# VHH binders against IgGFc-binding protein (FCGBP): the designs that were tried, part 3

Target 1, 184 residues: IgGFc-binding protein (FCGBP), of Homo sapiens (Human) (q9y6r7r2070to2253)
Amino acid sequence: AECQAWGDPHYVTLDGHRFNFQGTCEYLLSAPCHGPPLGAENFTVTVANEHRGSQAVSYTRSVTLQIYNHSLTLSARWPRKLQVDGVFVTLPFQLDSLLHAHLSGADVVVTTTSGLSLAFDGDSFVRLRVPAAYAGSLCGLCGNYNQDPADDLKAVGGKPAGWQVGGAQGCGECVSKPCPSPCT

## First folded at step 19 (VHH; from q24 with G104D)

Design s4
Fold by OpenDDE, last read:
Structure s4 (fold): chain B 184 residues (1-184), chain A 118 residues (1-118)
Amino acid sequence: as target 1 above (184 residues)
Amino acid sequence: EVQLLESGGGEVQPGGSLRLSCAASGFRFDWYAINWYRQAPGKQREWVSTITSEGKTYYAESVKGRFTISRDNAKNTLYLQMSSLRAEDTAVYYCARDLREYYDTKYWGQGTLVTVKP
């Protein structure tokens, strides 16, 4: 299944639930909630969102995949580039036999032998494909992957902000102080 | 490549009206909030209005009730209907998809001049 985020920002979960969320912090996009299923690789995908000229909306600034004890970061600040453990690498990139990254149009695409695929266009469009082996075991903005879109955000009470995992002081949605009023 | 092209500026008398347009290309227009900014000579850039991808609109207090932002996704075009124009509305008006910390002018248009004078 595939989870997507795009624009200011729209989300579609692995189960097909659609929602908008304008937070400006760092959020869990997807990870096993309580460890990976048997035989599956552990992973964490996070997104960092930001304002771009208006506090009314946010956009994905960066997306980070943590896997195989490495951190892979894609960012709108460096389109068509990849950082591995904080260092820019040449594309196409190969990490042993575990994953590779390459350019595909505007996208940097990271694929793992575990079946994960992460793509970012360097602007706002994030795509995360997750193997069926993770069904029912995931948490984050991409939902729980149990084939029921109605409960995708249930773990956070229907509030995507509940998946915050970091961010600068004062980050968040404009609806909450200390966000300036009006939301501009 | 992202392109934004403003048009519709001109000279008008106080109380007059103008409609600005911004033609967008090179990205999924319907995905993004689009903004109007303005800059008068010798002054700092000022936020004017925003319309989100969902069509929600926001306005600076100085233009609220006088300006109307809208968009036509089928035409990839942003509009700013200005009415009851004042001398202080004189400025170059810019259409902008976004403004980032790492400022890049490619997400801004060249601007269109609006002059309000008797």
Scores: ipSAE 0.817, ipTM 0.898, lowest interface PAE 0.6, mean pLDDT 93
Fold by ESMFold2, fold request of step 24:
Structure s4 (fold): chain B 184 residues (1-184), chain A 118 residues (1-118)
Amino acid sequence: as target 1 above (184 residues)
Amino acid sequence: EVQLLESGGGEVQPGGSLRLSCAASGFRFDWYAINWYRQAPGKQREWVSTITSEGKTYYAESVKGRFTISRDNAKNTLYLQMSSLRAEDTAVYYCARDLREYYDTKYWGQGTLVTVKP
């Protein structure tokens, strides 16, 4: 299944639930929050969002995949580039037999042997594909992956801000006024 | 490839009306909030209004009730209907998707001048 974030931003979960959310903190997009299913690789995907002029909306600035004890970051601040463990690498990039990263048009695409695929277009468009082996084990903005779109935000009471995992001081949702105090 | 082209500016008497347009191309217009900003001589650029991709509208307090932002996603066009114009509304008006300076692509236009006579 595929979770998406795009534009100002819109989200579609792994279960097909659609919602909009304009926070500017760091948020959990997807992770197996109580550990992965037996035999599946653990991972965490987070997004960091930003205003780009108007305080009424936000955009995905960067996406970080943590997997295999490595951290891979894609960002609008350096389109078509990849940082692995904080260091820029040459694309295409190969980490042994574990994952491969390459350019596809505007996208940097990371694919893993575990079946995950993460793409970011260097602007606002994030795509995360997660294999069926993870069904029922996930949490975050991408939902719980149980094929029921109605319950994807239930763990945070219907409030996507409940998935905040970091961010600068005052980073919460804004509309034409200052954001709240830091949520770290 | 990205273009935002403002039009509809001009001179107008106090209390008058103008309709600004912004033709956009080179990006997926229906994905993004689009904004109006303005800059009067000797002043900093000021946010005026935002319309989200789903049509929610937001206004600066100085223009609320007098200006109406709208969009036509089929024509990739943003509008600003300005009414009850005042001398302090005199400015160059810009449409913009975003104001990122760290990004090579610029998502803002060259502006259209609105002059409200004293």
Scores: ipSAE 0.693, ipTM 0.853, lowest interface PAE 1.2, mean pLDDT 88
Fold by OpenDDE, fold request of step 20:
Structure s4 (fold): chain B 184 residues (1-184), chain A 118 residues (1-118)
Amino acid sequence: as target 1 above (184 residues)
Amino acid sequence: EVQLLESGGGEVQPGGSLRLSCAASGFRFDWYAINWYRQAPGKQREWVSTITSEGKTYYAESVKGRFTISRDNAKNTLYLQMSSLRAEDTAVYYCARDLREYYDTKYWGQGTLVTVKP
């Protein structure tokens, strides 16, 4: 299944639930929050959102995949580039036999042997594909992957901001008008 | 490449009306909020209005009730209908997808001049 985020910013979960969320902090996009299924790799995907000239909306600034004891970061601040453990690497990039990263049009695409795929266009479009083995084991903005879109945000009481995992001091606050709706 | 092109500026008398347009290309227009900014002579650039991808509109207090922002996604065009124009509305008006300090790519147009005077 695939989870997507685009624009200012729209989300579609792994189960197909759609919502908008204008947060400006760091949020969990997807992870097996209670441990991965037997035989599956642990991973964490987070997004950092920001304003771009208006407090009415936000956009994804960066997306980070943590897997195999490595951190892979894609960012609108450096389109078409990849940082591994804080260091820029040449694309295409191969991490042993575990992970491959390459350019596809505007996208940097990261694929693992476990079947995870993360893509970012360097602007606002994030795609996360996860194997079926993770069904029912995930949490975050992409939902729990249990084939029920109605309960995807239930763990945070229907408030996506509940998935905040970090951010600069004062993130999420509306200092000057206009102030966006928390969720649509 | 992201491109925005403003048009429709000109001279009008106080109390008059004017409609600005902004033609967009090089990105998924329907995904993004688009903004109007303006810069008066000798003053800093200021935010005027925003319309989200979902059509939600926001306005600076100074233009509320007088200006209307709208968009036509089929035409990739942003509009600003200005009415009851005042001398203090005189400025170069810019449309902008976003303003990034960390990236030098242009996400706004060259601007169009609006002059309000008798």
Scores: ipSAE 0.837, ipTM 0.912, lowest interface PAE 0.6, mean pLDDT 93
Fold by ESMFold2, fold request of step 20:
Structure s4 (fold): chain B 184 residues (1-184), chain A 118 residues (1-118)
Amino acid sequence: as target 1 above (184 residues)
Amino acid sequence: EVQLLESGGGEVQPGGSLRLSCAASGFRFDWYAINWYRQAPGKQREWVSTITSEGKTYYAESVKGRFTISRDNAKNTLYLQMSSLRAEDTAVYYCARDLREYYDTKYWGQGTLVTVKP
């Protein structure tokens, strides 16, 4: 299944639930809640969001995949580039037999031998594909992956901000008005 | 090629009205909030209004009740209906998707001048 974030931002979960959320911190997009299913690789995908002029909305600035004890980051600050463990690498990139990254138009696309696929267009559009082996085991803005869209934000009481995992001090605060409404 | 092209500026008497338009191209218009900013001579750029991709609207206090932002996603066009215009509304009005300075692609236009006569 595929989870997406795009625009100012819109989200669609692995279960097809659509919602909008204008947070400006770092959020969990997807990760196994309590470690991966037996035989599956652990991973964490986070997004860092930002305002881009107006305080009413935000955008995905960067996305980070942590897998195989490595950190891979895609960012609007350096489109069409990839950092692995904080260092820019040449694309196409191969990490042993574990993962491959390449350019596809504006996207940097990371694919893993475990079947994960992450793409970011260097602007706002994130796509994350997660194999069925993870079904029922996931947390984050992408939902729990149980084919029921209605419960994807239940773990945080319907409030996407509950998936915050980081961000600069004062992120999520409205510095100037008008401020965006929470979770509409 | 990203473009935002403002039009509809001109001279108007105090209390009058104008409708500004902004034609956008080169990006997925219906994915993004679009904004109006303005800059009076010798002043910093001022945020005027935002309309989100879902149509939710926000206004600076100085224009609330007098200006109405709207969009037509089928035409990739943003509008600003301005009424009860005052001398302090004189400015160049800019249409912008975002104001990122770290990005080499510009998501703002060259502006259209609105002059409210004394």
Scores: ipSAE 0.677, ipTM 0.846, lowest interface PAE 1.3, mean pLDDT 88
Fold by OpenDDE, fold request of step 24:
Formats: C-alpha cells, structure tokens, sequence
Structure s4 (fold): chain B 184 residues (1-184), chain A 118 residues (1-118)
C-alpha cells in the first residue's frame, strides 16, 4: 500500500483515508509503533513541515527515513539530493545489499529489498510504499494499515497533531487568534 | 521549472478598480496556496492576500472589504480583484507560491506595477 502527502498538505493514508493538516512541527509519518512484525525490519519515517509565506498553510520541508541504523533525509532545501547520516551522498546510492537510492525525474527514490519505498520530489510530494507484511502494525499520519480508513487517526483522537515528534518552539497549527497574521 | 507571471497593473484614479492576474506553470497549481504581496516605493514588501488549495481566503487588514483573491485551477491562474483603490495601494504587486526562509525567489513573479493617483 502507498501513503501520500502533497501540496499544503493533503494526506492519504495507507488505507485510503484523506485529510488535510497544516501543522508546522515534525511528525511521525509511519512506523511500527509497537515493534515490527516477525521477520520485518524496523523503520521510522518522519516529516518536518514549514510555512512558505502564509501562516495559514504548511508544506513538507523534509522527510527522513530511519532504517538499518542509518538516517536518510530528503529535503525541499536540497532537491534531487540525499543525506545519509547528515552527509550528502552520490546518487545512485547503495547501502550494502539492503537499500538503494536513485533519481527518477524530480524524485529521489529510496527502496529496500524488502519492498519499502520512499519518494520525494524535492517540493511537496511524498510517497511511502509499505509491504503488506506490516499490515495492522503501523502508526503515524499514514495510519495503522489495517484496511479500515475510519480508524486511521483514532490513536490520536482524530487529531493529526498528536503525531508530533519534534519541532521548534512555537510550532503547530494556525487555527485562530492569537495566531500570527495571516490567520483567522 | 516553476514560473509565475503577473499582469493587469496600470494607472488608476482613487476609488477605481483593477484586476490583476497571475499565470502559473511548471507545477501542480491546484496543490498549492498562492499569495499576493506588494512593495511600495521605499517600503518593505508586505503580504496582501492568500488563497489555499482548498479555496480558503485570507486578507491583510488594510485591504479587507476592497480586494478579492480567487483562482481558476483549470487555467492555472490567480486573480486579485482590487476595488476602492487608494493612493497607499500604489505598489508593485507580486504573486508567490512560496516564501521560504532562505529567500529563494524562483517561486515569485517579476511583479506588476499598480499606480493610484489623480
């Protein structure tokens, strides 16, 4: 299944639930929050969102995949590039025999031999593909992957902000005053 | 490549009206909020209005009730209908998709001049 985020920003979970969320912090996109299934790799995908002009909307600034004791970061601040453990690497990139990263048009695509795939266009479009083996074991903005879109945000009471895992002081949603202008 | 091109500026008398357009290309226009900014002579650039991808609109206090932002996604075009224009509205008007903290200007247009004078 595939989870997507695009624009200012729209989300579609692994189960197909759609929602908009304009937070400006760092959020968990997907992870096996209670441990991966037997035989499956552990991983964490996080997104960091930011304002780009208006205080009323946000966009994905960066997406980070933590896997195999490494951190892989894609960012709108460096399109078509990949940082591994904070260092830019040449694409295509191979991490042992387990992970490969390459350019596909505007996208940097990171794929594992197990079937996990993360793509970012360097602007706002994030795609996360997760193998079926993780069904029912995931959490984050991409949902729990249990084939029921209605409960994808249940773990955070229906509020995507509940998946915040970091961010600068004052980050968050601009819903109403006393939000900085432009906010209503 | 992201491109934004403003048009519709010109000279108008106080109390008059103008309609600005911004033609967008090189990205999924319907995914993004688009903004109007303006810069008056000798002043800093200021925010004017925003319309989100969902059609939600926001306005600076100085233009509320006089300006209307809208968009036509089928035409990849942003509009700013300006009415009851005042001398203090004189400025170069810019449409912008992004205003990032590192000040990448590639997401801005070149601007269109609006002059309000008798």
Amino acid sequence: as target 1 above (184 residues)
Amino acid sequence: EVQLLESGGGEVQPGGSLRLSCAASGFRFDWYAINWYRQAPGKQREWVSTITSEGKTYYAESVKGRFTISRDNAKNTLYLQMSSLRAEDTAVYYCARDLREYYDTKYWGQGTLVTVKP
Scores: ipSAE 0.823, ipTM 0.900, lowest interface PAE 0.6, mean pLDDT 93
Fold by ESMFold2, fold request of step 24:
Structure s4 (fold): chain B 184 residues (1-184), chain A 118 residues (1-118)
Amino acid sequence: as target 1 above (184 residues)
Amino acid sequence: EVQLLESGGGEVQPGGSLRLSCAASGFRFDWYAINWYRQAPGKQREWVSTITSEGKTYYAESVKGRFTISRDNAKNTLYLQMSSLRAEDTAVYYCARDLREYYDTKYWGQGTLVTVKP
C-alpha cells in the first residue's frame, strides 16, 4: 500500500484515509508500533515540515528513513541529493544488497530488499510504499494499515499533531492558545 | 520552468477597484496554496492573502473585507479583486507559491504596480 503527503499538505494513509494537516514540527510518518512482525525489518519514517511564507499552510521539508541501522534523508534544502548517516552520497547509491537509491526525474527514490519504497521530489511530495507484511502493526500519520480508513487517527484522538516526535521550539499549531514549550 | 506572471496593476483613484491576475506554470498549481504579497516603497514585503489548494481563504487585517482572493485551477490562474482602495494600498503586488530562499528555484513573480492616487 502507499501513503502520500503532498502540497500544503494533503495526506493519504496506507488505508486510504485522506486528511489535511498544517503542522510545522517533526512527525512520525510510519513505523511499527511495537517492533516489526516476525521476519520483517524494523524501520522508522519521519517528516519535518515548515512554513514557506504564509502561516496558513505548511509543507514537507525533509523525510528521513531509518532502517538497517542507517539514516537516509531526502530534503527540499538539497533536491536530488541523499544523505546517508549525515553524509552526502553519490547517486545512484547501493548499500550492499539491502537498499538502492536513484534519481527518477525530480525524485530521489529509495528502495529496500525489505520491500519499502520511499520517494521525495525535493519540493513537497512524499510517497511511502509499505509491503503487506506490516499490515496491522504500524503507527504514524500513515495510519495503522488495517484496511479501515476510519480508525487511522484513533490512537491520537483524531489529532494528527499527536504524532509529533520532534521539532524546533515553538513549532506546531500555536495560533489560538499558548503552546506547550519546555523553554517558553 | 517555473513562472508566475502578474498583471492588472495601474493607477486608480481612492475608493476605486482593480483586479490583479497571476498566470502560473511549471508546477502542479492545484496542489499548492498561492499567495499575494505586496511591497510599498521603503517598506518590507508584507503578506496580503492566501488561498489554499482546497479554496480556503485568508486575509491580512488591513485588507479584510476589501480584497477577495480566488483561483481558477483549470487556467492555472490566481486573482485578487481589490475594492475600496486607499493610498496605503499603493505597492508592488507579487504572486507567490512560496518564499523559499535556500535553493535557486523562484516561486514568485516580478510583480505588478498598483498606485492609488492621493
Scores: ipSAE 0.686, ipTM 0.848, lowest interface PAE 1.2, mean pLDDT 87

Design s4
Fold by OpenDDE, fold request of step 20:
Structure s4 (fold): chain B 184 residues (1-184), chain A 118 residues (1-118)
Amino acid sequence: as target 1 above (184 residues)
Amino acid sequence: EVQLLESGGGEVQPGGSLRLSCAASGFRFDWYAINWYRQAPGKQREWVSTITSEGKTYYAESVKGRFTISRDNAKNTLYLQMSSLRAEDTAVYYCARDLREYYDTKYWGQGTLVTVKP
């Protein structure tokens, strides 16, 4: 299944739930929050959102995949580039036999041997594909992957902001008007 | 490549109306909020209005009730209907998708001049 985020920002979960969320902090996009299934790799995908010219909306600034004790970061601040553990690497990039990263059009695509795939176009379009093995084991903005879109945000009471995992000081605060509308 | 092109500027008398357009290309217009900014002579650029991809609208206090931002996704066009124009509305008006840096022009148009004078 695939989870997507695009624009200012629209989300579609792994189960197909659609919502908009204009947070400006760092949020959990997807992870096996209660541990990965047997034989599956643990991972964490987070997104950092920011304003781009308006306090009313946000956009994905960066997306980070943590896996295999490494941190892979894609960012709109450096399109078509990849940082591994904070260092820019040459694409295509190979991490042993476990992970491959390459350019595909505007996208940097990170693919693991296990079938996890993360793509970012360096602008706003994030795609996270997860193997079926993770069904029912995930949480975050991408939902729980249990084939029920109705409960995808249940863990955070229907408020995507509940998935905040970090952010710069003052993130999420509406200091200057206009303020973002509530999530829809 | 992201391109934005403003048009519709001109000279108008106080109390008059003017409709600006912004033609967008090079990106998924319907995905993005689009903004109007303006820069008056000798002043810093200021935010005017925003319309989200969902059509929600926001306005600076100085233009509320007088300006209306709208969009036509089928035409990849942003609009700013200005009414009850005032001398202080005189400025170059810019449409912008992203403002990652205050003076970043990458996602800006060239602007269209609006002059309000008797």
Scores: ipSAE 0.837, ipTM 0.911, lowest interface PAE 0.6, mean pLDDT 93
Fold by ESMFold2, last read:
Structure s4 (fold): chain B 184 residues (1-184), chain A 118 residues (1-118)
Amino acid sequence: as target 1 above (184 residues)
Amino acid sequence: EVQLLESGGGEVQPGGSLRLSCAASGFRFDWYAINWYRQAPGKQREWVSTITSEGKTYYAESVKGRFTISRDNAKNTLYLQMSSLRAEDTAVYYCARDLREYYDTKYWGQGTLVTVKP
């Protein structure tokens, strides 16, 4: 299944639920929140969002995959590049037999042996593909992966901001008008 | 190639009206909020208005009730209907998707001049 974020931003979950959310903090996109299924690798995917002039909307600035005790970051601030553990690497990149990263047009694509795939176009478009082995174990903006789109935000009461996991001090507050909901 | 081309500027009497247009190409227009900014001579660039990809509109306090932003996603075109124009509205008006300056691709146009006569 594939979760997407694009534009200003739009989201579609692993279960096909669509929503829009203009927060500017760091948010959990997907993780096995109560541990991975037996035999599956643990992971965490987070996004950091930003304004790009207008205070009314935000955009995905970066996405970070934590897996295999490594942190892989893709960013609009350095398109077509990858940082592993905070250090730029040459693409294509290979981490033993565990994962591979390469360029595909504008995208940096990270693929693991377990079938996890993360792509970011260096602008706003994030795609996360998660293997079926994780069904029912996930949480975050990408939903719970239970094949029911209606309940994907239920854990946070329908409020995507409930998936905040970080961000600069004062993120998610109105700093000037116009603001993302709920200030105006 | 990303391109944003503004048009419709000109000279107008106080209290008059103008409609600005912005033709966009080279990106998925319907994915993004699009904005108007303006810059008067000797002043900093000022945000004017935003319309989101879903059509929600936002305005700077100085233009609320006088300006109307709209978009036509089929034509990849952004509009700004300006009415009750004042001397303080004199500026070069810019159409922009975003203002990132650290990026090789620029998502803003070269502007169209609006002059409100004294």
Scores: ipSAE 0.665, ipTM 0.835, lowest interface PAE 1.3, mean pLDDT 88
Fold by ESMFold2, fold request of step 20:
Structure s4 (fold): chain B 184 residues (1-184), chain A 118 residues (1-118)
Amino acid sequence: as target 1 above (184 residues)
Amino acid sequence: EVQLLESGGGEVQPGGSLRLSCAASGFRFDWYAINWYRQAPGKQREWVSTITSEGKTYYAESVKGRFTISRDNAKNTLYLQMSSLRAEDTAVYYCARDLREYYDTKYWGQGTLVTVKP
């Protein structure tokens, strides 16, 4: 299944639920929040969002995969590059038998032996593919992958901001006047 | 190659109307909010209006009720219908997807001049 974020932004969950959300904090995109299924690797994927002039919308600035005790970050601030544990690496990149990263057009694509695939185009377009073994164990903006789109935001009361995991002080509110509605 | 090309500027009498257009290319137009900004001589650039990819519209207080932003995603074109124009609306009007300074690609146009006669 594939979760996507694109544009200003639009989201589609692993279950096909579509929503828009213009927060500018750091948010959980996906993780096995009560531990992974037996034999599956633990991971977290977070996004950090930003305004790009207009306060009415936001965009994905960066996406970070934490897996195998490493942190892999893709960012609009340095397109077509990858940081591993805060250090730029050359692409293609191989971490032993655990994961591989390469360029595919504008995308940096990270694939793991655990079956995850993460791609970011260096602008706004994030794609996260998660194997079916994780079904029912996931939480975050990408939902829980139970084939029911209607419950994907239920854990946060229908409010995507409930998946905030970080961000600068005041990131969830308008920092200048006037504040358009999507900035709330 | 990303392009944003404004047109439709000109001179107009106070109380008159103009329609600005912005032709966009080189990116998925229907994925993004698009904006109008303006800059009067001797002033800082100011935000005028935003239309989101879903068509939600937002306006600066100084133009609310007089300007209408719209888009035609089939033609990759942004519009600004300006009415009840005033001398303080005189400015160069810019079409922009975003104003990122840290990004190599420029997502803003060169502007079109609107002059409202005294």
Scores: ipSAE 0.635, ipTM 0.826, lowest interface PAE 1.5, mean pLDDT 87
Fold by OpenDDE, fold request of step 24:
Structure s4 (fold): chain B 184 residues (1-184), chain A 118 residues (1-118)
Amino acid sequence: as target 1 above (184 residues)
Amino acid sequence: EVQLLESGGGEVQPGGSLRLSCAASGFRFDWYAINWYRQAPGKQREWVSTITSEGKTYYAESVKGRFTISRDNAKNTLYLQMSSLRAEDTAVYYCARDLREYYDTKYWGQGTLVTVKP
C-alpha cells in the first residue's frame, strides 16, 4: 500500500482516507505504534511542514526515514540530494545490502530490500510504500493500515495535529493573519 | 521549470476596476496555493491575497471587499479582480506560488504595474 502527501498539503492514507492538514510542525507520517511485526524492521517516517509565503497553508519541507540505526533525510532545501546521518551522500547510495537510494526524475527514492519505499520530489510530493506485513500495526498521518479508512485518524480523535512529534518553538501557532483552517 | 507571468496591469482612475491574470506552467498548478503580492514605490513588498488549492480565499485587510482572487485550474491561470481602486493600490503586482526564506524569488513572476491616478 502507498501513502501520499502533496501540495498544500493533501494526504491519502495507506487505507485510502483523504484529508487536508495545514500543520507547520514535525509530524509522524508512519511507524509501528507498538513495535514492528515479527521479522519486520522497525522504522519511523516523519515530515516537517512549513509556510511558504502564506500563513494560510503549509508544505512539506522535509521527510526523514529512520531505519537500521540510520537517519535518511530528504528536503525541499536540497532537492535531488540525500543526507544520511546528517551528511550528504552521493547518489546512487547503497547501505550494505539492505537499502538503496537513487534519483528518478525529480524524485529521490529510498527503497529497502523488504519493500519499504520513500520518495520525495524535492518540492511537495511524498510517497511512502509499506509492505503488507505491517498491516494493522502502523500509526501516524498515513493511518493504521487495517483496511478501514474510516478509523485512520481515530487514534488522534480525528485531528491530524495529534501526530506532532516535534517542531520549532511556536510552530502550529498562527502569528499573523490569515490563519489556516482546521483540517478538512 | 516553474514559470509565472503576470498581465493585465495598466493605468486606471480612482474608483475604477482592473483584472490581473497570472499564467502558470512547469508544475502541478492545481496542487498549490497561489498568492498575489504587491510592492509600491519606496515601500516593502506586501501580501495581498491567497487562494488555496481547495479554493479557499484570503485577503489583506486593505483590499477586503474590493479585490477578488480566483483561479482556473484548467487554464493554469490565477486572477485578481480589483474594484474600487485607490491611489494607494498603485504598485507592481506579483503572482507567487511560494516564498521560501532559503530561496530566491524563482517561484514568482516579473510583476505587472498598476497605476491608479486621475
Scores: ipSAE 0.831, ipTM 0.908, lowest interface PAE 0.6, mean pLDDT 93
Fold by ESMFold2, last read:
Structure s4 (fold): chain B 184 residues (1-184), chain A 118 residues (1-118)
Amino acid sequence: as target 1 above (184 residues)
Amino acid sequence: EVQLLESGGGEVQPGGSLRLSCAASGFRFDWYAINWYRQAPGKQREWVSTITSEGKTYYAESVKGRFTISRDNAKNTLYLQMSSLRAEDTAVYYCARDLREYYDTKYWGQGTLVTVKP
């Protein structure tokens, strides 16, 4: 299944639930809630969002995959580049037999031997594919992966801001008034 | 190549009306909020209005009730209908998707001049 974030932003979860959320902080996109299923690799995907002029909307600035005790970050601040553990690497990049990262058009694409695939176009478009082995075990903006789109935000009371994992407290969606200062 | 091309500026008397257009290309227009900004001589650039990808609209207090932002996603075009124009509305008006300046691609236009005669 594939979770997506795009534009100002729109989201579709692993279960097909669509919603909009203009948060400006760092949020959990997807991770196993209570550790991975038996035999599956643990991972965490987070996104950091930003305003880009107008205070009425936000956009995905960067996405970070934590897996295999490494941190891989894709960002609109440096399109078509990859940081591994905070250091820029040359693409294509290979981490042993565990994962591979390469350019595909505007996207940097990271694929793992565990079956995850993460792509970011260096602008706003994030795609995360998660294998079926994780079904029923996930938390975050991408939902719980239980084939029921109606319950994907219930763990946070229907409020996507409940998945905030970084940045200033109290920033979620901007309405007619400006949000608080950008996330730190 | 990303392009945003403003048009429709000109001279107008106080109380008059004018319609600005912005033709966009080189990106997925229907994914993004699009904005109008303006800059009067000797002043900082000022946000005027935003329309989101879903059509929700926002206005600066100085233009509320006089300006209307709209978009036509089929034509990749943004509009600003300006009415009850005042001398203080004289400025170069810019169409922008975003104002990030930390990379080479620019998502704003060169502007169109609106002059409201005293």
Scores: ipSAE 0.633, ipTM 0.828, lowest interface PAE 1.5, mean pLDDT 87
Fold by OpenDDE, fold request of step 20:
Structure s4 (fold): chain B 184 residues (1-184), chain A 118 residues (1-118)
Amino acid sequence: as target 1 above (184 residues)
Amino acid sequence: EVQLLESGGGEVQPGGSLRLSCAASGFRFDWYAINWYRQAPGKQREWVSTITSEGKTYYAESVKGRFTISRDNAKNTLYLQMSSLRAEDTAVYYCARDLREYYDTKYWGQGTLVTVKP
């Protein structure tokens, strides 16, 4: 299944739930919050959102995949580039037999041999594809992947801001007008 | 390549009306909020209005009730209908998708001049 985020920013979960969320902090996009299924790799995907002019909306600034004790970061600040553990690497990039990263059009695509795939176009479009093995084991903005879109945000009481995992001081606060709608 | 091109500026008398347009290309226009900014001579850039991808509109207090922002996604065009124009509305008006310093300036246009004078 695939989870997507695009624009200011629209989300579609792994189960197909659609919502908009204008947060400006760092949020959990997807992870096996109670541990990965047997035989599956643990991972964490987070997004950091920001304003790009208007205080009314936000956009994904960066997306980070933590896997195999490495941190892979894609960012609108450096489109078509990849940082691994804070260092820019040459694309295509290979991490042993476990992970491959390459350019595909505007996208940097990171794919594991197990079928996990993260793509970012360096602007606003995030795609996270997750293998079926993780069904029912995930949490975050991309939902729980249990084939029920109605409960995708239930863990945070229907408020996607509940998935905040970091961010700069003062993030998420509406200091000056206009203020965005928290969730639509 | 992302492009934004403003048009419709000109001279108008106080109390008059003017409609600005911004033609967008090179990106999914319908995904993004688009903004109007303006810069008067000798003054700092000022936010004017925003319309989100969902059509929600926001206005600076100085233009609220007088300006109307709208968009036509089918035409990839942003509009700013200005009415009851005042001398203090004189400025170069910019259409902008992104305005962060670290982002490419291609995400906002070159501007169109609006002059309000008798």
Scores: ipSAE 0.834, ipTM 0.909, lowest interface PAE 0.6, mean pLDDT 93

